# VHH binders against Vitellogenin-6 (vit-6): the designs that were tried, part 16

Target 1, 176 residues: Vitellogenin-6 (vit-6), of Caenorhabditis elegans (p18948r1340to1515)
Amino acid sequence: ANCVVKSTKINTFDQVAYRNQFTPCYSVLAKDCGSEKSEPRFVVLMKKINEKKEWKNVKVVYGENEIEMYKTEEGLICRVNGEEIEYQPESEIEKKQYNIIWLNKNTLKFDSDDVTVQFDGVNARIHLSALYRNQQCGLCGHYDNEKETEFYDAENQENTIPKFAKSYLYKDSKCN
Key: E = the ipSAE of ESMFold2; O = the ipSAE of ESMFold2 at other seeds; V2 = 0.75 times the mean of E and O plus 0.25 times the DockQ between their complexes.

## First folded at step 7 (VHH)

Design d16 (from d1 with M102L; framework vhh_etentamig_d1; at its last look DockQ between E and O 0.40; V2 from the best seeds 0.00; counts 0 for: pae E 12.9 > 2)
Fold by ESMFold2 at other seeds, look of step 7:
Structure d16 (fold): chain B 176 residues (1-176), chain A 121 residues (1-121)
Amino acid sequence: as target 1 above (176 residues)
Amino acid sequence: EVQLLESGGGLVQPGGSLRLSCAASGFTFSEYYMSWVRQAPGKGPEWVSGISTSGGSTYYADSVKGRFTISRDNSKNTLYLQMNSLRAEDTAVYYCARGITLVRGSYFDPRGQGTLVTVSS
């Protein structure tokens, strides 16, 4: 299943389209919601870089790793755990559970067994393993083959699109 | 659908040469960076080489620098790997892949069957 996230439009995993406006505060696009008392295996977040540009910052939290992808005037940047990456030595690469790939000069891909995130600085495409059916939540919906429940919020309550979208705003000290 | 069909492998003696090909279909080949990735028996995938969309920039793992040459022909949707001065440690199944890897782990989802290169006496 794919979720396609454009600047003002989201096509969910269940083929439901709706409009959404991103802010400079992170929103949850997709996350592992099947992990009860344990931490999610993945969380995919997106925000605008600032109010004026349609450039976005995507963050993938995968296990204990934090991967950021964002566009700058100098091009698309990828950071792992806060440090900009370059080609990794093969022996060190062997210990990772994911790949990060340049598809071309304007497009990066985070690739793993659980989730794949393709990002061009503005738009994202998220693919989930079929194993996450009924176990995913976020702005990309619930991946449950049910269109009627796509707009259930983080507390599993049916809501209008604006309240649904606000329920997936990732809270931090600067965002409320 | 995206398809990548590798060919050109075989049995070769140490010091020998082979030329691998990868026929691409189902996408706009000229818009993608491309790579060769190999997987030796009992080991995880290893990125070998990458090439920019135009072919103007090429990249190599340290283990193959100076021996392997990546190239592409966008008019034929084909990626190539010229392998010279082959060594026993080059024995692997070789795959082509879209993109150039910045971080490579044990995960790799090949689109093709690969082509086996065996380097032995």
Scores: ipSAE 0.423, ipTM 0.788, lowest interface PAE 1.9, mean pLDDT 83
Fold by ESMFold2, look of step 7:
Structure d16 (fold): chain B 176 residues (1-176), chain A 121 residues (1-121)
Amino acid sequence: as target 1 above (176 residues)
Amino acid sequence: EVQLLESGGGLVQPGGSLRLSCAASGFTFSEYYMSWVRQAPGKGPEWVSGISTSGGSTYYADSVKGRFTISRDNSKNTLYLQMNSLRAEDTAVYYCARGITLVRGSYFDPRGQGTLVTVSS
C-alpha cells in the first residue's frame, strides 16, 4: 500500500484523502505502532522548511540511523546521521538494512524491507510492507482498510481533521 | 518496460582495455543517474561507478578510480564504461543500473543479462 503526499494533500494507506498544512515542526507521516518494544522500527516525519514554496524536509528514523532529505536552491540533499551524501556514491558491497537511491537529481528514494520513501523536495510517496497492516499510525492513517478510524489520534480517539493532524506533531527543541 | 542491454565484454590480457555499453529503453534516460555494478564469480555485487543526469559529475569505487571512466550519451540513451589497465580482480559480469545506489546484497536486481569481462593471462 501507498500513502501519497502532494504538497498539502494526503491520500492515506486506506485511500482516504484530506488536506494538511505542514508547519516548520515535524509531523509523523507513518510509524511502526505495533512493535512489542517501546521503540518503533521506523518513523517517517515531514515538515515545511520554506515559507515561499512548499519545500519539505523528510526524516526517516530507521534502527540506529537518521536519514534527512530536503530541497535547497542547489538541489536535493541527503544526510545520513548528519553526513551529506549528495553526489558522492557509496560502492562497498556489504549487508545493510536500507539503501539510498538517487532516481534522478530531483528525486531520492529510501528503500528498506519495512518502508520505502520516495521524495522530490515537495511530494512524497510512502510504501509499507504488508507486515505493517493494522500496525501503522500517523498522518497516513492506520493501514487497516477501515475509513471510519482513519482520523483516530495518537491516543486512539476520533477527532476532526485539524485535531487529528496536531496529535501527530513531533516535539523537538525547535518546537517546544 | 524498462530495458538495459549491456555489451562490450570479452577476454582481455592484464593491462588491456575494454569499453562497455548499456543501451537503455522504456524510461526517460536523461532524468536518471546511472551506474555500473559488477559481480565476480562466487561473490556478491559490487558498485563500480556512477554518473549524474547530465554527465557533469562522475563517481568511482576506490578499486577502479583512475583506471575506469564512466560516460553517457543522452541523445543515444547509452551509458559507457571505459576500462583501462585491467587486472585479474576486474573479472566479473558487469551490469548497468538506474541511480547511484549503495548495493545491499539481495537488493540488487539486475535488469539485463550483463556482459562478461574476463581478465586472464
Scores: ipSAE 0.006, ipTM 0.168, lowest interface PAE 12.9, mean pLDDT 76
ESMFold2 (binder alone), look of step 7: mean pLDDT 81; pTM 0.833

Design d17 (from d1 with S52D S106K; framework vhh_etentamig_d1; at its last look DockQ between E and O 0.66; V2 from the best seeds 0.00; counts 0 for: pae E 2.1 > 2)
Fold by ESMFold2 at other seeds, look of step 7:
Structure d17 (fold): chain B 176 residues (1-176), chain A 121 residues (1-121)
Amino acid sequence: as target 1 above (176 residues)
Amino acid sequence: EVQLLESGGGLVQPGGSLRLSCAASGFTFSEYYMSWVRQAPGKGPEWVSGIDTSGGSTYYADSVKGRFTISRDNSKNTLYLQMNSLRAEDTAVYYCARGITMVRGKYFDPRGQGTLVTVSS
């Protein structure tokens, strides 16, 4: 299943579309919520990073690794555990359970067995393994094949959607 | 649906040459970086070579540098790998892939069947 995340619109894993506005605080797009362990196997986060442009920062937490992808005036940047990864041949081989791939100069992909995130600096596409059915939570919905009960009732759809979106904000000291 | 069809593999003696092709469909080929990845039996995937969208920049693993040449023809939606001076160590199934890997892990999800290259006396 795919979740498509644009600046003001999200199409969930269950094919439900709704409007959302990103802030300088991270929002959880997709997260392993079904792990029997207390720590998720993955978390995909997104925040707005420029008030004048629709530029975003995507963070993927995967095991003990944090991968950040974000757009600058000079193009997309990728950081792994805080260290910037330049576009270059595979000269530093890492024996990890994921790949980071340049699809072209404007598009990066994080690729793993569990989750794939494709990001162009503004929009993201997230793919989950079918093994995460009913085990996913976040702005991308629950991956439970239930469109009408995804996050609101029919009488208060707009109020339910804003409350749903706010519940996945991740506040830290930089976005208070 | 993205489709990548590898061909051109076969049995070749050490020192020989072989040219692989990858026919692409289901996406705008000229907008993507491309790579060749190989996997020997019982071993993990190994990135071999990569090429930018125009063919202006090419990249090679140290193990194949000077022997292999990657190229592309955007008018035919086709990626190529010219392999010269083949060695037994080059024996593997060869796959093409979209993009150029910057961080390589053990995960590999091939899109096509690959093409087998066997280098043996």
Scores: ipSAE 0.465, ipTM 0.797, lowest interface PAE 1.6, mean pLDDT 81
Fold by ESMFold2, look of step 7:
Structure d17 (fold): chain B 176 residues (1-176), chain A 121 residues (1-121)
Amino acid sequence: as target 1 above (176 residues)
Amino acid sequence: EVQLLESGGGLVQPGGSLRLSCAASGFTFSEYYMSWVRQAPGKGPEWVSGIDTSGGSTYYADSVKGRFTISRDNSKNTLYLQMNSLRAEDTAVYYCARGITMVRGKYFDPRGQGTLVTVSS
């Protein structure tokens, strides 16, 4: 199952298409929603870099790690736990339960057993393991093969698209 | 559907040479960096070599530097690895992969069967 973000267009894991106006505040695209008493295994977030550009930041929170990918005037940048990694085949990336892969100069991929995120600075493709069927929530939908409930929020209430999208804003000091 | 088909492996004595090929289909080959990854019996995957989209930049693990040469022919959707001065430690199944990365343990999921290289006297 794939969720595809093309600039402002989202095609969910259940093949429901809609538009979302991203802001400089992070929204949750996909999140492990299967365990209420444990931290999610993963969270995939997206925001615009600023109000003027269609360029995006993608953040993947995976276990205790934070991976940030974003486009600049000088190209794509990847940071792991705040430290920029270099575009090099023998990079000193820490050995963890995931890989970071340069597919080409314009495309990065975060790869793990749970979630794969491919990102080119504007667009993203998110792939989930089948283990997350009925256990995923976010702007990418619920991954439950149900189109009628796709816009139910994190509390499983049906919403208009703007309210649905607002329910997945990631709160921080600058965005609430 | 992404498919990668490795070939060219075999039995060779130490000091010998082999040339591996990887036929690619199901994606636009010329738009991707490519790598060779090997897996010796009882060991985890080891990244061997990588190449950019045009073949203008090539990269090698220290263990093979100076002995192996990666190349590609984008008109034939084919990746190559010329292996010279082979050693017993080069014995492994060799796979090609899209992208340039450090391969870590179980997270290397090969798209093909690979091609076996055995270096033995």
Scores: ipSAE 0.387, ipTM 0.748, lowest interface PAE 2.1, mean pLDDT 81
ESMFold2 (binder alone), look of step 7: mean pLDDT 82; pTM 0.842

## First folded at step 8 (VHH)

Design b17 (from b15 with H100E; framework vhh_8k46_1; at its last look DockQ between E and O 0.49; V2 from the best seeds 0.00; counts 0 for: pae O 10.3 > 2)
Fold by ESMFold2, look of step 8:
Structure b17 (fold): chain B 176 residues (1-176), chain A 123 residues (1-123)
Amino acid sequence: as target 1 above (176 residues)
Amino acid sequence: AVQLQASGGGFVQPGGSLRLSCAASGFTFSEYAMGWFRQAPGKEREFVSAIRSSGGYTYYADSVKGRFTISRDNSKNTVYLQMNSLRAEDTATYYCAASEYYPLREYSTYDYWGQGTQVTVSS
């Protein structure tokens, strides 16, 4: 299943489209929301970096790892746990639980058994394995083939689009 | 050029029925959700009904639930609103609209609008 996130619209895992505007604060695009209260296996976050440019920062939290992908004047940057990963054509950086793949100098791919995130500095495509049917939440919806319930908020209540989007803002010191 | 042409309005007695039609052109009809809204003189435009692109899911304002039925025919690029048990408060100009975005109950979601057709319910 794929969620396609563009500058002003999101097409969810259940193929429901809606308009969304990102802020300088992280929003949750997709997150492991299983019935257990355990720490999520993954969280995919996105924020707007600059008000005049449609550049975004994507952060993938996967286990103990934090992967950041963002656009700069010099191009697309990838950091893994704070350490920058150099672009090399057709290269692939393999870790025991995930891979980082430069598809070209302007497109990165985070790849794991659970979630795949492709990002070009502005737009993202998120793919989830079938294991997350009924187990995922975020701006990309619930992945349950139920379009009527797509806009349940983080507390699992149906709300209008503005309240739905606000419920998935990620709290940190800069946004509280 | 996108066109939505609503028709089927008219004068009807309370308790009567009307069937509105909205013919669409200029976009891929089967990929769009369709909605009906209405506006009485001096009032704000309000949601009446909507139907998803597949036709499998429908939405109704509480005030019309059980009396109105929305349907669509993708082969004819047309959406319909069957209005039964009409009341004086149903008097309004009825507009059809199209969107590929959600939520369908909000008029600001819809990108394409028809000119409307008048429905008048009176003795």
Scores: ipSAE 0.006, ipTM 0.369, lowest interface PAE 9.4, mean pLDDT 80
Fold by ESMFold2 at other seeds, look of step 8:
Structure b17 (fold): chain B 176 residues (1-176), chain A 123 residues (1-123)
Amino acid sequence: as target 1 above (176 residues)
Amino acid sequence: AVQLQASGGGFVQPGGSLRLSCAASGFTFSEYAMGWFRQAPGKEREFVSAIRSSGGYTYYADSVKGRFTISRDNSKNTVYLQMNSLRAEDTATYYCAASEYYPLREYSTYDYWGQGTQVTVSS
């Protein structure tokens, strides 16, 4: 299942499209919300980083690791636990539980058994294994094969979309 | 350029039937949901019916449920509205529209609009 996140459009894991605006504050795109875990195995976050351009920052929290991907004037940057990784063709960074792969100079891929995130500085594509059916939450929906009521009431959707989106806003000191 | 051409309107007596057609061009029809809206003089445009891109789920205003049927033919890039048991209050200009976003009942969701076709129900 794939969630496709564009600047003003999100197409969820259940193939429901809706409009969304990103801010300079992180929003949760997808998160492990399993019923038996107190601590999520992954969290995928996105924020806007330029008022005039559609540049974004994506952060993947995977276990104790933090992977940050974002666009700059110099190109797409990847930081793993604060350490910058330069583009190298055909290169990948293999870790015990995940890989970081440059698909090309403008596209990065975080790859694991649980979640895959592909990002080009503006748009993201998130893939989840079927094991996370009914166990994921965020702006990408519930992954429950129900399109109509995944995260909002269709008849009151405009009145509930801002509340739905705000509930996944990741607060920190810089955003409040 | 995107074009939505609605047709099939006209005069009909109460209890009669009409079938509206909306031919689409300039976009990949099978990727878009289609909707019908109507507007009577002096009133706001209101939702009538919508159909998802796949055709697997349909939506109806309460006032038309059981009387109107929306359908689509992706091979002909056309959406239809079969209107049965027509009443005087169904008199309006009917507009077709296209969207790749939800919610389908909201006119502000739709990016592309046809010019409309007049339906008049009178004895």
Scores: ipSAE 0.005, ipTM 0.306, lowest interface PAE 10.3, mean pLDDT 80
ESMFold2 (binder alone), look of step 8: mean pLDDT 85; pTM 0.856

Design b18 (from b15 with Y102W; framework vhh_8k46_1; at its last look DockQ between E and O 0.04; V2 from the best seeds 0.00; counts 0 for: pae E 17.4 > 2, placed apart)
Fold by ESMFold2 at other seeds, look of step 8:
Structure b18 (fold): chain B 176 residues (1-176), chain A 123 residues (1-123)
Amino acid sequence: as target 1 above (176 residues)
Amino acid sequence: AVQLQASGGGFVQPGGSLRLSCAASGFTFSEYAMGWFRQAPGKEREFVSAIRSSGGYTYYADSVKGRFTISRDNSKNTVYLQMNSLRAEDTATYYCAASHYWPLREYSTYDYWGQGTQVTVSS
């Protein structure tokens, strides 16, 4: 399943579309909500990084790894655990449990058995393994083939779209 | 009130070891990830290590990986940093911190901070 995240529109894993505006604070796009101890195996985060452009920062937390992808005037940047990696045409960077793939100069792909995130500096596409059906939460919905439960908040309670979106938004203190 | 009290710092020679402790109170310790950061004079505070609330995943800066070990004891509300093979560049004030949020490598993510403990590595 795919979730498509654009600057003002999100199309969830269950193909429900709604409008959302990103801020300089991280929002949770997709998170493993089905782990036995409630410790997510992955968390996909996005924030806005420029008020005049629709540039975003995407952070993927995957196990013990944190991958950051974001747009600058010099191009698209990828950091793995704080270390910047260089673009090389048709290159792959393999790690133990995931790959980082430059699809081209302007598009990065984080790929794993659990979650795939494709990002071009503005928009993201997130793919989840079918193993996460009923085990995912975030702005991308719950991945349960039911559109009526898509807007349950972080406490798993049904809400209006603004309350639903705010429940996955970090507090202002995390923007400073 | 929330308190994070770091201790265990001191003066050691290169190659030595220290074990830092951070005792926490005023919040539900078992719900928070814990981190260690350090700051040398004239430098920005930098990430050293972090451990998730369950203790299942650990995170290390490349500069300390293999030499430092983070652990936690939720029954004592305490996080530890075992520092081995210390080098002069490890000299800094070490701060413990607690976070509900990700990512754990960014100091701005952390909710609560201790006052720090000084580690000095010199001949």
Scores: ipSAE 0.275, ipTM 0.684, lowest interface PAE 4.4, mean pLDDT 84
Fold by ESMFold2, look of step 8:
Structure b18 (fold): chain B 176 residues (1-176), chain A 123 residues (1-123)
Amino acid sequence: as target 1 above (176 residues)
Amino acid sequence: AVQLQASGGGFVQPGGSLRLSCAASGFTFSEYAMGWFRQAPGKEREFVSAIRSSGGYTYYADSVKGRFTISRDNSKNTVYLQMNSLRAEDTATYYCAASHYWPLREYSTYDYWGQGTQVTVSS
């Protein structure tokens, strides 16, 4: 199952569509939310970085790694643990637990056994392993084959869409 | 009130070791990730290491991998940084910090900060 995230619209893992506006603060798109786990294996985050161009920054927290993908005037940038990775056409950067793949100069793919994130600087497509059925939460829904529970917040309570979306929005001094 | 009290800094020869401690109070320690950052004179604060709330995942800047080890004791509300094989470029003020949020390599993610402890590595 896939979640498709566009500038103003999200289509969840369970095929529920709703409107969402990103801010300069991170929002959780998808996170390992297993009921008995204290530490998620992955967290996928997105924030807005340029209002006119609808540019976004995506962070993938994966185990002990943090991967950042974002667009600049000079093109799409990928950083792994703070170190920039250069564009190589259709080359694969293989790591022990994941791969970073340039699909082309304008599209990056983070690929792992748990989660796959494809990003072009504006829009993202997220795919989850079937192992995360009933164990995922975020703006991409709960991946539970039930449309009626898609808008449960981070504490698994049913909410209106604005309150649902706010529950996955990070706070820091820069956002207030 | 939240307090983060860092200690254990000092003067060390290259190749030596130090252990930093950061005692925390005023928040539920077991719910927070803890991080260490450092700042040399005239430079921006940079990420050193972080540990998630349960201690299950640890994070290191490339420059300290294999030399530094972060750990935590939730029963004592304390995070530690064992610093081995110290180099001159490790000279800085080291700050501990606490966060509820990800990602952990960004200083802006952290809500609470300690005063810092000085580490000086000189031959």
Scores: ipSAE 0.343, ipTM 0.730, lowest interface PAE 3.7, mean pLDDT 83
ESMFold2 (binder alone), look of step 8: mean pLDDT 84; pTM 0.843
ESMFold2, look of step 10: ipSAE 0.000; ipTM 0.107
ESMFold2 (binder alone), look of step 10: mean pLDDT 84; pTM 0.845
ESMFold2 at other seeds, look of step 10: ipSAE 0.085; ipTM 0.545

Design d18 (from d1 with T101Y; framework vhh_etentamig_d1; at its last look DockQ between E and O 0.65; V2 from the best seeds 0.61)
Fold by ESMFold2 at other seeds, look of step 8:
Structure d18 (fold): chain B 176 residues (1-176), chain A 121 residues (1-121)
Amino acid sequence: as target 1 above (176 residues)
Amino acid sequence: EVQLLESGGGLVQPGGSLRLSCAASGFTFSEYYMSWVRQAPGKGPEWVSGISTSGGSTYYADSVKGRFTISRDNSKNTLYLQMNSLRAEDTAVYYCARGIYMVRGSYFDPRGQGTLVTVSS
């Protein structure tokens, strides 16, 4: 299943489209909600980073790793645990359970067995393994084949679209 | 719907040569970087080579530099790998893949069946 995230439009894993406005604070697009326990396998976050352009920052938290992808005037940048990764492949082979791939000059992909995130600096496409049916939550919906429940919040309460979107804002020191 | 069909593998003696091909369909081939990835029996995937959209830039793992040459023909939607001076450690199933791998983990989801290269006396 795919979720397509554009600057003002989200098409969820259950093919429900709605409008959403990103802010300079992270919103949760998709995360492993299949366990009430403390450590989701993945979290995919997005925020707006430029007031004049539709540029975004996508962050993927995968196990103990943080991957950031974002657009700048110089192009699309990728960081892993705070370290920038250049366009050219120069890193030695790592024993990680994911890949980071340049599809072309303007498109990056985070690729794993659980979640795949393709990002061009403005828009994202998220693919989930079928193993996460009924186990995912976020702005991309619940992946449960039920369109009527797409806007239930993290506490499983049905919401209007603005309240649903607010329930998935990611809080940190700058946005709290 | 993306399809990648690898071919050209076989049994070859050390020091020999092979040329691999990858026929691509289901996407605009000329808009994507491409790579070769290999997997030896019982081992994790190893990225071996990558190429830019035009073919103007090529990249190689240290283990194959000077021996392997990646190329592409965008008019035929085909990626190639010329392998010379083959060694026993080059024995693997070879796959083509979209993109150039910057972080190369143990995960690899091949789109094709791959083509087996066996280097043995």
Scores: ipSAE 0.587, ipTM 0.846, lowest interface PAE 1.0, mean pLDDT 82
Fold by ESMFold2, look of step 10:
Structure d18 (fold): chain B 176 residues (1-176), chain A 121 residues (1-121)
Amino acid sequence: as target 1 above (176 residues)
Amino acid sequence: EVQLLESGGGLVQPGGSLRLSCAASGFTFSEYYMSWVRQAPGKGPEWVSGISTSGGSTYYADSVKGRFTISRDNSKNTLYLQMNSLRAEDTAVYYCARGIYMVRGSYFDPRGQGTLVTVSS
């Protein structure tokens, strides 16, 4: 399943398209919402870089790692736990549970067995394993084959999942 | 649908040479960085080499530098790996992949079947 996220439009995992306006505060695009754990296996977040530009920041929280991808005047940047990635020779003791791939100079990809996020500085494409059917929540919908249960807020800048989004704003000191 | 079809593997003696090919379809080949990734039996994936969209920049793992040469022909949608001075430790299934892997995990989802290279005496 794919969710396609553009500046003003989201096409959910359940093939529901709607308009959405991002802000400089993170919104949850996709999250492991399994009921048996206190910590999700992944969270995918997106915000605008500022009020004026349609450039975005994407953050992937995967286990104990935070991956941030964002566009600058000098190009697309990727950071892992705050550190910009530099090529290193392969070592078996340094293997991660995910890949970070430059598809070209303008496109990055976070790749794992659970979730894949492709990002070009403005737009994202999110792929979920079929194992997350009925266990996903966020602006990309619920992945439950129920189009009529997708929630929309036609009169604001964010979707109708404000309670869920607010839980992540508690942790972000820039969005009080 | 993205397809990557590897070929050119075989059985060779140490010190020998092979040339691998990767036929690409289902995407605009010239717009993507490309890599070769290999996986020996019972081992995790190992990134081998990468190439820019135009072919103007090439990158190599230390284990193959000076022996392997990556190239591409964008008019034929084909990626190549010339492998010289082959050693037993080069024995693996070789895959091509889109992009250059900056973080290389234990997870690798190949698009093609790969091509087996066996180096033995």
Scores: ipSAE 0.628, ipTM 0.857, lowest interface PAE 0.8, mean pLDDT 81
ESMFold2, look of step 8: ipSAE 0.595; ipTM 0.850
ESMFold2 (binder alone), look of step 8: mean pLDDT 82; pTM 0.843
ESMFold2 (binder alone), look of step 10: mean pLDDT 82; pTM 0.841
ESMFold2 at other seeds, look of step 10: ipSAE 0.572; ipTM 0.834

